# Ledger of designs, part 6: VH-VL binders against q9rc53r339to534

Target 1, 196 residues: q9rc53r339to534
Amino acid sequence: AQTHEFSNKLNTISGFLQLGKIDEAVDFIQKERKIQQEWIHFFIERVNDPTVSAVLLGKISQAQELGIDVDIDPSSQLLTPLQERQQELLVTMIGNLLENAFDALLASGIENKKIYISFTDMGDDFIFEVEDNGPGIPPQLMESIFEEGFSTKEGTHRGFGLALVKKAVHELGGAIFLEEGELGGACFVLTIPKHE

## First folded at step 17 (VH-VL)

Design Q1
Fold by OpenDDE, look of step 17:
Structure Q1 (fold): chain C 196 residues (1-196), chain A 118 residues (1-118), chain B 107 residues (1-107)
Amino acid sequence: as target 1 above (196 residues)
Amino acid sequence: EVQLVESGGGLVQPGGSLRLSCAASGFTFSDYHIHWVRQAPGKGLEWVARISPSHGYKRYADSVKGRFTISADTSKNTAYLQMNSLRAEDTAVYYCARGGFRWPFDSWGQGTLVTVSS
Amino acid sequence: DIQMTQSPSSLSASVGDRVTITCRASQSIYSYVAWYQQKPGKAPKLLIYAASHLESGVPSRFSGSRSGTDFTLTISSLQPEDFATYYCQQHYSWPRTFGQGTKVEIK
């Protein structure tokens, strides 16, 4: 079920082949390849850190497998070199925020699941945003969601992701908070000072 | 050279409609945000609306919500502002400007005057 | 909305003078403040972004600084072409908001 999008694509290709529509199958594959190439091109131009790029690319792929559409703000840029610890923790934070978004979207049953990522290094602080079109977070929970063990979902190992993000961002002297987004769901904002 | 050129301004009666255009050139249109900013005669600057042409995400100032619609045609590198139910207080020079995520307005058009008067 | 309180509304200065314009944000916006110059009948021109970064092509006599939520535009030595109206703007949150403007006039 989590790989329905991938399966759908394969089925489409298979369908073309079974119908003897080879050209259509090739065109379809090329289109998908082009999309991947566009992502790679984007990261090469806009993200100087290969590790961050790799993590984002991996998460985009994972999202696609889950039937989640991911967009990145095209004006996003991360060209300022990260310190080693900043890189390590940023990767962790990005991973956990996106995973959290995945979980929220999958649990919601919402059609046309979408994530919108934005980031910039323009100011004295890095800003990284992860927004989804899920159910959002009620105001009364906006502080609690970052507490260890807090989860609205069933399971023994849940509720640590956001707590980890909060700890990590604080270690970097930054902050995590929620803002009003454009998709109607949760919008997490990370701010990280470039220099402590 | 980055260029933004507004057009479509003019005189309109209250309750009327106008459509402004912003033709962009000299940059990859889809890599940026396009904004409309207006300035009433002798007054300051007021942000009106924003669109991300690549995704179509839109934001509006509260003062124009429900009346104005921002749009973009990437094939034409042009952004639009459909203004309906115009009011006297909408009288202003309307600028289109280039921006981005947490970005300033780094490029501006020359502006087009919209006058709402009976 | 984030309010940008700009001061003064106007000032008179002479060529060669040091000019300082201040803008205070109603809340933390980190360093995401821009300064614009506008001359009569013309569109605003970006001078400074991210509080202290000089836009390409802008003379070095222009500078920006930040102290908490207080932002300052400084013209170290006013030139004849610098007589204009200046605006601060936060480019941090929605809606984007501007200061009221400061008209720099000839003394």
Scores: ipSAE 0.871, ipTM 0.944, lowest interface PAE 0.5, mean pLDDT 93
Fold by ESMFold2, last read:
Structure Q1 (fold): chain C 196 residues (1-196), chain A 118 residues (1-118), chain B 107 residues (1-107)
Amino acid sequence: as target 1 above (196 residues)
Amino acid sequence: EVQLVESGGGLVQPGGSLRLSCAASGFTFSDYHIHWVRQAPGKGLEWVARISPSHGYKRYADSVKGRFTISADTSKNTAYLQMNSLRAEDTAVYYCARGGFRWPFDSWGQGTLVTVSS
Amino acid sequence: DIQMTQSPSSLSASVGDRVTITCRASQSIYSYVAWYQQKPGKAPKLLIYAASHLESGVPSRFSGSRSGTDFTLTISSLQPEDFATYYCQQHYSWPRTFGQGTKVEIK
């Protein structure tokens, strides 16, 4: 997954150069470098897990290419060590929640697509939030969105992301639910016991 | 040294307005949330409002929605509370406090007194 | 809104006494409870966060614990400077809410 996003950036740069658009290639490299430096600094200070950091960085890069503005609450922290199984399943859950948000935003007609991520390890449970400024979840669908194969679009394979998240969080003894967020769209909250 | 310094309190008639300021120093202002918490004389603590200065996200207690507006100027490391349509029940010491995503209030200013009376 | 019910509302104790203050949340807030000390004419000061974590610079005679939705602040040996009002506060959800306070008076 990380190599896929890196390859896309190299292809973009190569495309600009092959079309003789040198200024556009330079601008793209400079923008990517500035964004990467700011995110790397954040992850070094706030996230003490290289696998979680890599997934978040990869998804942020993917979002930028899709025209989606991703931010992380700067007070977020994940400094408590994860057990191997917690790390494995958290990576799966983060990836699928972000892909769900991408899909909802790309299907919407909104102009300024945003995702906001917040997390903390301050208590006996890890808490992760992923929210978007899309259309949200109608009350009549709230129980259905976690069922295997659910989709508001055609294709059974598209409907497995949230079911995987629900399965993963329950394996860790946690929960997933919806809250009112900052952006007016869907706001998914994960709670995961540390078992300390 | 983390510091939060409130100013702008005073005596105001009911229906009047005041603007409070919270000047922050000793930390990266945009990395935290800034809150207002008030305490009526002889009473307990009540959370009033919060802003995330880096992104401008705001939340308000129901008791002040529509009357109070929280804001921040990151270039001045300062948060503000604009209080309109003041009522006697708004009489309190107003504290500025630092927080974060599901954090406690880990630093507090010394407070500024707002008195609403005829 | 999450209600935080704090008990007792006041107590008197002697220097050296063990003091216990309790707080009950109206629903699950996991461990996300803070305890503050407030001396007359002063701002509150954070003592404990996340139920049991001692804030930097706070004396070790202060401790916190959790049992379900019941939370406890303990002062193991009361000192003259501990005369104050103590508040619990949930820092899990919005709006953030406080207990009613416990006034601790030194005999």
Scores: ipSAE 0.804, ipTM 0.897, lowest interface PAE 0.7, mean pLDDT 89
Fold by OpenDDE, last read:
Structure Q1 (fold): chain C 196 residues (1-196), chain A 118 residues (1-118), chain B 107 residues (1-107)
Amino acid sequence: as target 1 above (196 residues)
Amino acid sequence: EVQLVESGGGLVQPGGSLRLSCAASGFTFSDYHIHWVRQAPGKGLEWVARISPSHGYKRYADSVKGRFTISADTSKNTAYLQMNSLRAEDTAVYYCARGGFRWPFDSWGQGTLVTVSS
Amino acid sequence: DIQMTQSPSSLSASVGDRVTITCRASQSIYSYVAWYQQKPGKAPKLLIYAASHLESGVPSRFSGSRSGTDFTLTISSLQPEDFATYYCQQHYSWPRTFGQGTKVEIK
């Protein structure tokens, strides 16, 4: 995992301290803290499931370490209680989708890597979207990417994440598919019925 | 109370330009999406454009793509619609409306009339 | 684009009547349909969202239902103030699209 962003921040703080710029160091830390507090505030207000919040927050942190900018649609809301199995599988699916996005973005070598997350509980189905500004998914691969073992990358233990997501969402009676998003890359959409 | 107030409408010649404004109040502007919806005289409703002020993501109807530009100033809680190369078929009452991710339009302005005529 | 086919285009009814307006989506949009009421010279007003959820402040005589891609707005007992034009709208995908509208007139 790349920790360039984290290292850069630490280096900045260290630099201020070495220069005796205590106020600047404190200000820098406070700014970073403010950003974190804003995320916490968002989740407290918009997500009533602490487990989902924790997973998202963790992934946001991981993304930052990787130099990936993560945004969440500010109108996103998840206040409808999840069933136990829904929660378990949703967390798994979110984790895998974001990890998949990380991999895609890192492999692409593009600058200004970005992920955009949106979710809503307004309808009869939960909708959760994970979008990136990577290379996207070619039409001919839109079905194959969910197959076990499918990977565009070399290595062992690849190509199981999306397959797992598909299996999980189907267990919940939902669906996973791709749509055109805001960022021009891959936009994965999860739909999960509130009631089985 | 949630309020949206449109302004900037008027008479303009074909090929002309006009800029509409939508002033929002009574809610956190950056937490929502702002839409423009228009209605030609005696006709139905047509979605025109959307912006997420927080991130600046924009969407347009094909009928206005390349001619209209939606924007927002979060410091002013105001959304804008820059309309260029106006056509007679653009004549309509233009509403701004509040929305969100896969939301309905839960709040509307009073509308502002744009008339494109020679 | 997702087409919203609304019917009828107009209807005449009396106070106290049960009124039904339908809208069919050209593809699956799950439950993401809204209904609006518009009176002459006024902006549309949201009545129903997510197919069946009543907007705050809207009278209970208004209701929405879904069957697949078919959506229905029902006014259980038409009141004098309900004579207006109604629109369905999908709030699922881009572009947002409306039905053609239904004018409810006094019989």
Scores: ipSAE 0.888, ipTM 0.956, lowest interface PAE 0.5, mean pLDDT 94
Fold by OpenDDE, last read:
Formats: C-alpha cells, structure tokens, sequence
Structure Q1 (fold): chain C 196 residues (1-196), chain A 118 residues (1-118), chain B 107 residues (1-107)
C-alpha cells in the first residue's frame, strides 16, 4: 500500500499529466526533488555521521508520509565524531523519540502536526532535542512516562520506547528530560557526554 | 565578514513606540538565530528576544513580553524589534547578535541607543 | 531563570598579572557558558564559549574552565588592551542570562 503523502503526490503528478500540463508536472517534481536535496545537503554539511543522517532522513520521510511537518534547527550541528556505542544508542534514542512523537501527534488529532529537532555538539555534552506540538506531557507524568510499560496510549506493545531511551542514555552517562520547547508540546532533551 | 548593523534607535516618550532593525550580511541569515540584547547606561547586559528566521520561532524576556515583537525578513536579511509601550527602564543600547541552538552570541552589532524619556 | 553570579564586580590589576573571574550558575547548565569582553562604547566581544572553547581570533592568554556550576575566565598575562568589562553568560536555557560583569581596571 502506498503511503498517504506519496500517493497524493503521485496523484497530483498524474493529474497534471492527464490534463496535459506537462510543465506543471515537471515543476512539481522539481520542487519535491529540491526539498529532498536540501535535506541531503543539510545533513552532509551539519552531521558528520552517515548513520545518524540516514536515520533522521528516514524519519523525516516517514513523518511526511504521516502528514507531520518536520523542521530541524538550521544551526544544528553534529560534527564531533561519535563513539561506536554512542552512535548505536543515539540512533536508537532518536528513532524512539521520533516514533513517540509520531504516536502522540497522530493520537491527538491536531491539525498542522509539527516536530522540531535540534542538536548541538558545541559543549562537553551532545544535546539532542525532539519536540512536537502535541498535547504535551502533564507534570505529574513527566517521570512515569519513562517507566517500562507505561503508556497513555491504547495497545499492548506501547510504552517501551521512552523507557528504552532512558536506559540507553543512562548507559552513555547522559540524561533525558523534558523542557519547554518552541512548539508547546512535549520537548525531550537528550544530553550525552562526549567523553565517557 | 559577518556583520550586523542596528538602526532605528532614538528618543521616544514613555508609552511610545520604536522599531529597530538589524541588517545582517556575510552569512546565511536563515541558518542562524538573531537576538536582541540591551544594555542600560552604566549597567550590564540583558537578553531581550530571539528569533529563528527560518522557522519564525520567537523567544522573549519576561520584561518585554507583550510589548516587544521580534521579527525577521529573510528576503532582506533583516531582523526587527518592534517596541511598544516603551518605559523609562527600556532605555538602553540595543544590540543585535547572532546565535544558534544553545550557541553563544558570536557576532554583535555596534548597537543603537534607545532613550525613553519625557 | 538561571542566575549567573559573577565575581568580583571589579578588580585592579597590572600588566602581566594573572586575572581570574568567576561565574556560578544557579543550576546545572552543563558547559554552556560564554565569556565576553566589552570596552567602553563598544559591543561585547565573544571570548570563550562552551566554558572552555576559545573563539577564533581571541588570544591564547584567555582561557575558560568549568567545575560543576562554577565557571572561570582566566587571563594568564594581562595586556594593556585587556582592561575592560567582562561578562559571563549562559547559553543553555531560556532566557539567556548574563553575569553582573567584572570591570578590570589598571592598578
């Protein structure tokens, strides 16, 4: 089955073609290509880890298919090399945080779903931030959400993602916590010491 | 060379309004954050506001919330600070500065003086 | 808000002296502290970022260090052009906050 956004785009292209609007179709394709290239360019310049880049790109694509707008702070940078274990766990953490955001946003039913990602390697600690414009997390749940098996969502296989993230970040000697973000929803902050 | 140039400062009466501009050059405007930082005469530095021009996300100091509005025009590589309901305590040299996600202010303009006085 | 308590407010020193300025954060901000130099009538100039990273073009006599929430700017050998006011600033959280400043004067 084709994803929602992919299908929509194909339908749009098909529509232009059926109408004999070749230039419009080409223009549409070029615009989409440009967007993709811009992302690639960003990651090449700002992220010195192909694995992290690949994961983020994949998640961005997934978000688009879900109708979620993803932004990355343009000043974000990850140029400091990650240790092997750091890389492995960071990828896991990022994946789970984004999945968590996806789930939260989709469950909320809000319009104009957005995720904002920021990261920096400027200090002694890597900081990675994933925030959404969903309902947020009530103060009383800010600790429990990281517990294994805890879920506010329906389903038997939910509630392990954040627990996994917490475990992973702690393995790296880092921390995960919530802060006030730009979007008004949940803002998860990962801190990972560069030197273990 | 990275350059930030403030303009728009001047004398204004309490309750008045003023619009400051920060013209940026020498870097990709949308790749950074623009901040306003002010310094009252003989006093220290106070962060005022921040904008991420690429996304339009804004932050304000509590002291200026509801009165000041930061904005940016990426087509002009210019950030703005609309200051309304000005108070005497708003008297300061206003600097624009470049930043980023958890970045320091790595570039500063020379500042523009805003004087709020009767 | 994160408070940056800077000390001393002023100090007198001679050329060649070792100068130390301290800033304490009210909470953990990791290493996200910057130091600025400001001369009269001029904009601040970034010296140190992320507690210990020297900004490009800044003389090596300037250095920064961190111990927990205590941050230190050190000028190893004060030069005539170093007489100025110095500010610490946390670039970790919102709002951005500065120390009160330290005026380094000629003895």
Amino acid sequence: as target 1 above (196 residues)
Amino acid sequence: EVQLVESGGGLVQPGGSLRLSCAASGFTFSDYHIHWVRQAPGKGLEWVARISPSHGYKRYADSVKGRFTISADTSKNTAYLQMNSLRAEDTAVYYCARGGFRWPFDSWGQGTLVTVSS
Amino acid sequence: DIQMTQSPSSLSASVGDRVTITCRASQSIYSYVAWYQQKPGKAPKLLIYAASHLESGVPSRFSGSRSGTDFTLTISSLQPEDFATYYCQQHYSWPRTFGQGTKVEIK
Scores: ipSAE 0.889, ipTM 0.957, lowest interface PAE 0.5, mean pLDDT 94

Design Q1
Fold by ESMFold2, fold request of step 22:
Structure Q1 (fold): chain C 196 residues (1-196), chain A 118 residues (1-118), chain B 107 residues (1-107)
Amino acid sequence: as target 1 above (196 residues)
Amino acid sequence: EVQLVESGGGLVQPGGSLRLSCAASGFTFSDYHIHWVRQAPGKGLEWVARISPSHGYKRYADSVKGRFTISADTSKNTAYLQMNSLRAEDTAVYYCARGGFRWPFDSWGQGTLVTVSS
Amino acid sequence: DIQMTQSPSSLSASVGDRVTITCRASQSIYSYVAWYQQKPGKAPKLLIYAASHLESGVPSRFSGSRSGTDFTLTISSLQPEDFATYYCQQHYSWPRTFGQGTKVEIK
């Protein structure tokens, strides 16, 4: 359950109504319904895995709470069935890559925070790509960002996400790369063989 | 039926400019990527540029970067290639093609000829 | 840039022959290779994508295969309408790149 996000939206609507701003409340409700219906339609048509769809939708909602604009390349598709272990690990990897992007953007102070997600199952490998418009990865850190415990932020909890992604993708026989993306920040690419 | 129709080709002098159009029909324009691919007379194929019309993300071949600009008008289902500082080596048939994230070019227009000659 | 080295540059064959065209990528592109057919004065037409997937409406005599960075287009029984130039193309990374082409001439 994602009760914090739902409660915040209800509080916003209630606030508009208590201030007598009925048109603003209606506009907010209609915008939220349109956004959710468009995402649900995309996932029904393009993603044949309800668990992956749920994680992506949840992360999009989380990004909205954080003031981060998330988009998915509309040509993306994941229609090939995932095996149970592939699904488990892919969900973990997507979640950790998006959390890494959230953390990088929030620490950056960039005003127009963006994340762009792209994926395909067209070939013999699944490909997932997550990029942001943050500061990117300095060349001297590219080898170390996947090491356990690595972090450029204060705190002890955030240094394990990319190491988990590397371990998870390796278990599936795949790879993770940094590539130059569309947004000028970090661009992580996962490649996962469809069959072992 | 998916269709891509190029227009705007012609004869221009070196250093001149020309704007190509690619009118798309039979598919949801903003769900795909639009590419330009060119072929010099008697030669092979060279990818030139790509736009993702939904979000405006663009890519260019090094041979045209800084001289050509790709754009799209989603309300008209049309992509454009603005070609500036034209050179003789830009002489080619220019094709518009449909793609997606790591996709092949699954549909092509019939091409429009650009000739750069004094 | 990923170089796509295609061979042969031309070949001549009879109707009914098995024809094989090869293409080598300069680095790993997984399975992301397409094959196109182009007839004189016409636009290219997609035949094969992702190394081995036949595009809708393409005759089954066309097939594709992959071994590492080596890719093959096969026409199992050449028909008169198969006279054309064939191109491989990687659709994995930027820029998209093509092989030099193979002109197939019917004897």
Scores: ipSAE 0.813, ipTM 0.905, lowest interface PAE 0.6, mean pLDDT 89
Fold by ESMFold2, look of step 21:
Structure Q1 (fold): chain C 196 residues (1-196), chain A 118 residues (1-118), chain B 107 residues (1-107)
Amino acid sequence: as target 1 above (196 residues)
Amino acid sequence: EVQLVESGGGLVQPGGSLRLSCAASGFTFSDYHIHWVRQAPGKGLEWVARISPSHGYKRYADSVKGRFTISADTSKNTAYLQMNSLRAEDTAVYYCARGGFRWPFDSWGQGTLVTVSS
Amino acid sequence: DIQMTQSPSSLSASVGDRVTITCRASQSIYSYVAWYQQKPGKAPKLLIYAASHLESGVPSRFSGSRSGTDFTLTISSLQPEDFATYYCQQHYSWPRTFGQGTKVEIK
C-alpha cells in the first residue's frame, strides 16, 4: 500500500507542475514531508514492533489518498514485545479494522471523515481501539457484524473482514467488542492477553 | 519534574460561574490527557472531565454535562474548566490530573477550592 | 457506569500489621485498577496501577493483586506514614470511577 500511495503523490505533484502551479506543488511536498516525519518519530518512540509500525504507516498513507483524516492518541504505546503469532494476527486485525472504517466512511457521504486510533500495553492485555466518525452500528446489528458474509450493502460483496478479526483475536485468547467512542461512529476495541 | 498547578477557585453564589486553570510543566502537554477530579469536603473522589489537548476530544461526568466545559491552550500548556450554573453540590476541591489512553492519574496538582454558597 | 465497591470503609491497625483493602468492579475491567493514597489536605498519590504495577518511588511493602473482578491492595508491614485514606479507581472505561475510600487509622 505504500508504493500505491507514493505513486499517487508523485502524480499529484506532476499534475501541479504541468498546470504551472509551482507554489501548490511546493506546499504539497512540504506538507507531506512534515506529516511523514512526525509519524515516523512517533512510531520510533512509541511502537517497538517494525511490522505493526509499517502497517499503521501504510494505512495512514492510504487514508490520506482517500480523503480520510487519521489520528493516533499520542499517549498510545506498544513497547512490550509481541510473540510471533501475536504480531502476525495483530497486523491482520489492524489492517481489517482500518479497511472496515474506510469502507464505512466512504459509503456514508459525510464530508469530514475521521479515524482515531488508540492503543496501550500498560496492563496484562494489549488493547487496540479503532474508531470513526461514520454512521456507527445500530444495536440490533451488533452481533451480526462479526458473522461471515455479513453485509449491509447490496451487490457482489464479501463481509469477511470483521469475521476474520473475530477469529484472529479469539485465536490469541482475546476479544473484540464495540464501545462508545470520541467521534460518534463505530468504536472497535481489541483485547489481547499478553500471556495465555 | 512533572507539575500541575490549579488556580481560579473561590467563593461563588449558586447559579454563578467560575473558571479554573491548570498550568502544566515538565512534560509535553499535548502528548497526554488532562483531567479534572473533585472531592467534596469530607467525601470521596469524583472524576469530572477530560480533554485530549492534541485533538480536543472531551468527556464529561453526567453530573456536569451542559454546565461545565473543559478546554486547553497548547501554546500555554494550560487546561481550563469553565463552570457555569454552579450548585451547592459542586462545592469541592478541584484537582487537575495527568493521564492517557486507559491510564491511571499518574500526576496530580495541589487542588483549588471552589465553594458554592449564598 | 462501572461501580467500584471498596471495603472496608475504615480499619484500625498497628505499626507492623499486614493490611488488606479490597475493591470489586461491577463488570470486567481486565487489570485496569489503580490505588491511591491520600493524606488530609493533600492530593491523592498513585501507588499501584494496572492492578499490580508499583508506581515509581512507592515502597515495596505496597502490592496489588487481581482475581477476576476482585482487586486487593496489601501493605505487608504498616508504617507510621501509611495511616491515610486509600482509594481504588478503574482506569479502563468512561466515566472513570472510584471506590468510596478506606480510612486506615492507628489502633
Scores: ipSAE 0.789, ipTM 0.894, lowest interface PAE 0.7, mean pLDDT 89
Fold by OpenDDE, look of step 21:
Structure Q1 (fold): chain C 196 residues (1-196), chain A 118 residues (1-118), chain B 107 residues (1-107)
Amino acid sequence: as target 1 above (196 residues)
Amino acid sequence: EVQLVESGGGLVQPGGSLRLSCAASGFTFSDYHIHWVRQAPGKGLEWVARISPSHGYKRYADSVKGRFTISADTSKNTAYLQMNSLRAEDTAVYYCARGGFRWPFDSWGQGTLVTVSS
Amino acid sequence: DIQMTQSPSSLSASVGDRVTITCRASQSIYSYVAWYQQKPGKAPKLLIYAASHLESGVPSRFSGSRSGTDFTLTISSLQPEDFATYYCQQHYSWPRTFGQGTKVEIK
């Protein structure tokens, strides 16, 4: 399904063409391509697991279609090889965390929706962080949001996804928790031991 | 070679202002975080502020919130610390340092002395 | 804020001695502790990061270890150039916090 953002881009290209502005159209297309290439280049250099990269890239694309700006901390790095189960569950967790962020942001109506992703393999534990500039999580709900079936009026889609994330991270001997972020919304932190 | 060079330190009266600069070279400026860390004479190290030049996100120590402003100019590979409403307790050598997400300070400048005195 | 309690504040040692400095975090910070060396009039120098990883160019006589929230810097055989002040630092959470420092002096 074509999203509004995709349609807007096509309309822009079409507009240039209708105006006989072929060079501008080509330039526009090239800029978009460059952005994608930059992401690919980033992942090639910073993430050794192609499955993780693919999931992140897909989610970034989805975010863009939704009008959500995604940034990854440029110092992020995930070069330590993942075990098979670690990979499988990490992909699941990343997908669900980002989907949760999408839902929260879209429901909030906040302008300039933003997600900030960070990850590192520097220590004995992998750390993966997903932060948004949405409404955040009230302190009284910080534990409940991970319960299966938990839903709030603003977060009807959070219950199942976050519960799955919690289950997955615990299977890996890790943890999920909230921290104070930089964007003012929710900041989810995953910690996963490199060695079980 | 990674290099950070601080400048702008000096003597200032209480309530005064000073702007420090940190010129970076030898690495991709936007791929890292830049920090300010200070050290009062004969004392330990205190983290002051951090900026991510790539997206402009900032963090401050409580001791300087509302008074200090960190910024960066990626075109100049330079970070800044605008210090307003300076106090005697702000007297210190101010270092800029390179970091990252959950990263140590792997590179430091030589420091610049800020003295707040009447 | 995460407190880093460093001990001892100072110690006297001789060349060739084994030196141990300890830092305890007030909460779990996993392995995200760094150690720095600072000489008078100079900026700190990173020695160890992530509790046990030796920074490039740092002599192998330096090592770091972790036990829960206790972190240890060890100099296996103290050299003349190692007399300095050492600081632990957590690089896990905000604000970044340092230990009080340990001055290693000549006996």
Scores: ipSAE 0.871, ipTM 0.945, lowest interface PAE 0.5, mean pLDDT 93
Fold by OpenDDE, fold request of step 22:
Structure Q1 (fold): chain C 196 residues (1-196), chain A 118 residues (1-118), chain B 107 residues (1-107)
Amino acid sequence: as target 1 above (196 residues)
Amino acid sequence: EVQLVESGGGLVQPGGSLRLSCAASGFTFSDYHIHWVRQAPGKGLEWVARISPSHGYKRYADSVKGRFTISADTSKNTAYLQMNSLRAEDTAVYYCARGGFRWPFDSWGQGTLVTVSS
Amino acid sequence: DIQMTQSPSSLSASVGDRVTITCRASQSIYSYVAWYQQKPGKAPKLLIYAASHLESGVPSRFSGSRSGTDFTLTISSLQPEDFATYYCQQHYSWPRTFGQGTKVEIK
């Protein structure tokens, strides 16, 4: 199903063509292509795991369709090889964290929805951070949001998703917690030891 | 070669203002974070502020919040520190440094001296 | 804020000596600690990052280690050019915080 944003882009291209503005249409397409290429280039250089790259790229595309702006800290790096189980669970965790962010942002009605992703393999632990500019998590709920069956008005599946993330990260000997981020909303931090 | 060059330091009266500049070269400016770190005479190092030029995200030490403003011009590969309502305790050599997400300060400028005195 | 308690504040040593400086974090910061060397009138220089990783161009006599929230900088054999002030710093959370510094002086 074509999302509203995708349809809007197609409509824009169609509009240029209908108006005989071929150069503008081509320019528009080239700009979109450039953005995609920039993401691909980033992942090739900064992420050694094609599966993680693919998942992130897919989620970025999904975010765009939802009208959510996604940024990745340009200093982010994941070049240390992941073990098979680490990869599998990391992909699951990233997917769920981003879905939860999507749900929270869509429910909030906030304009200029934004997600900020950061990750590093510099230390003995992988750190992966997903932040949004939504309403955030109240201090009294910071522990309960990871419980199975926990639901808020912000998303019917948020509690289950986060519970799954918590279980997954614990299986890897890591941790999930909240920190103060850049955007003022929820900032989830995953830590995963490189060696168990 | 990675290079950071601070400028704009000098003598200023309490309550005055000063603007520092950090000119960066030898690397892709937008791929990193720029920090200001200061050192009072004969004292240790104190982190002051950070900016991520690519997004514009800013962080400040509590000691300078509301008084200092960090900014960056990607077209000039330059970061700035606007210092208002300066106090005697702000007297220090101010360094700009390169960092990143959970990153150390891997490159430093030579610093510029700011003296706040009556 | 995360406190970095560095010790000792100063030490005297001779060329060839093994020197050890310690830094304790007030909470878990995993391995995200850096060590810097600063000489008088100069900017700090990065020596170690992520607790144990040697920065490019730094002599191998410098090393870093971690035990929980305790971090250690070791100079295996002190050289004349190593007399300086050393700082630990956590690069894990905000605000970034430094240790108080350790001045290594000639005995």
Scores: ipSAE 0.888, ipTM 0.956, lowest interface PAE 0.5, mean pLDDT 94

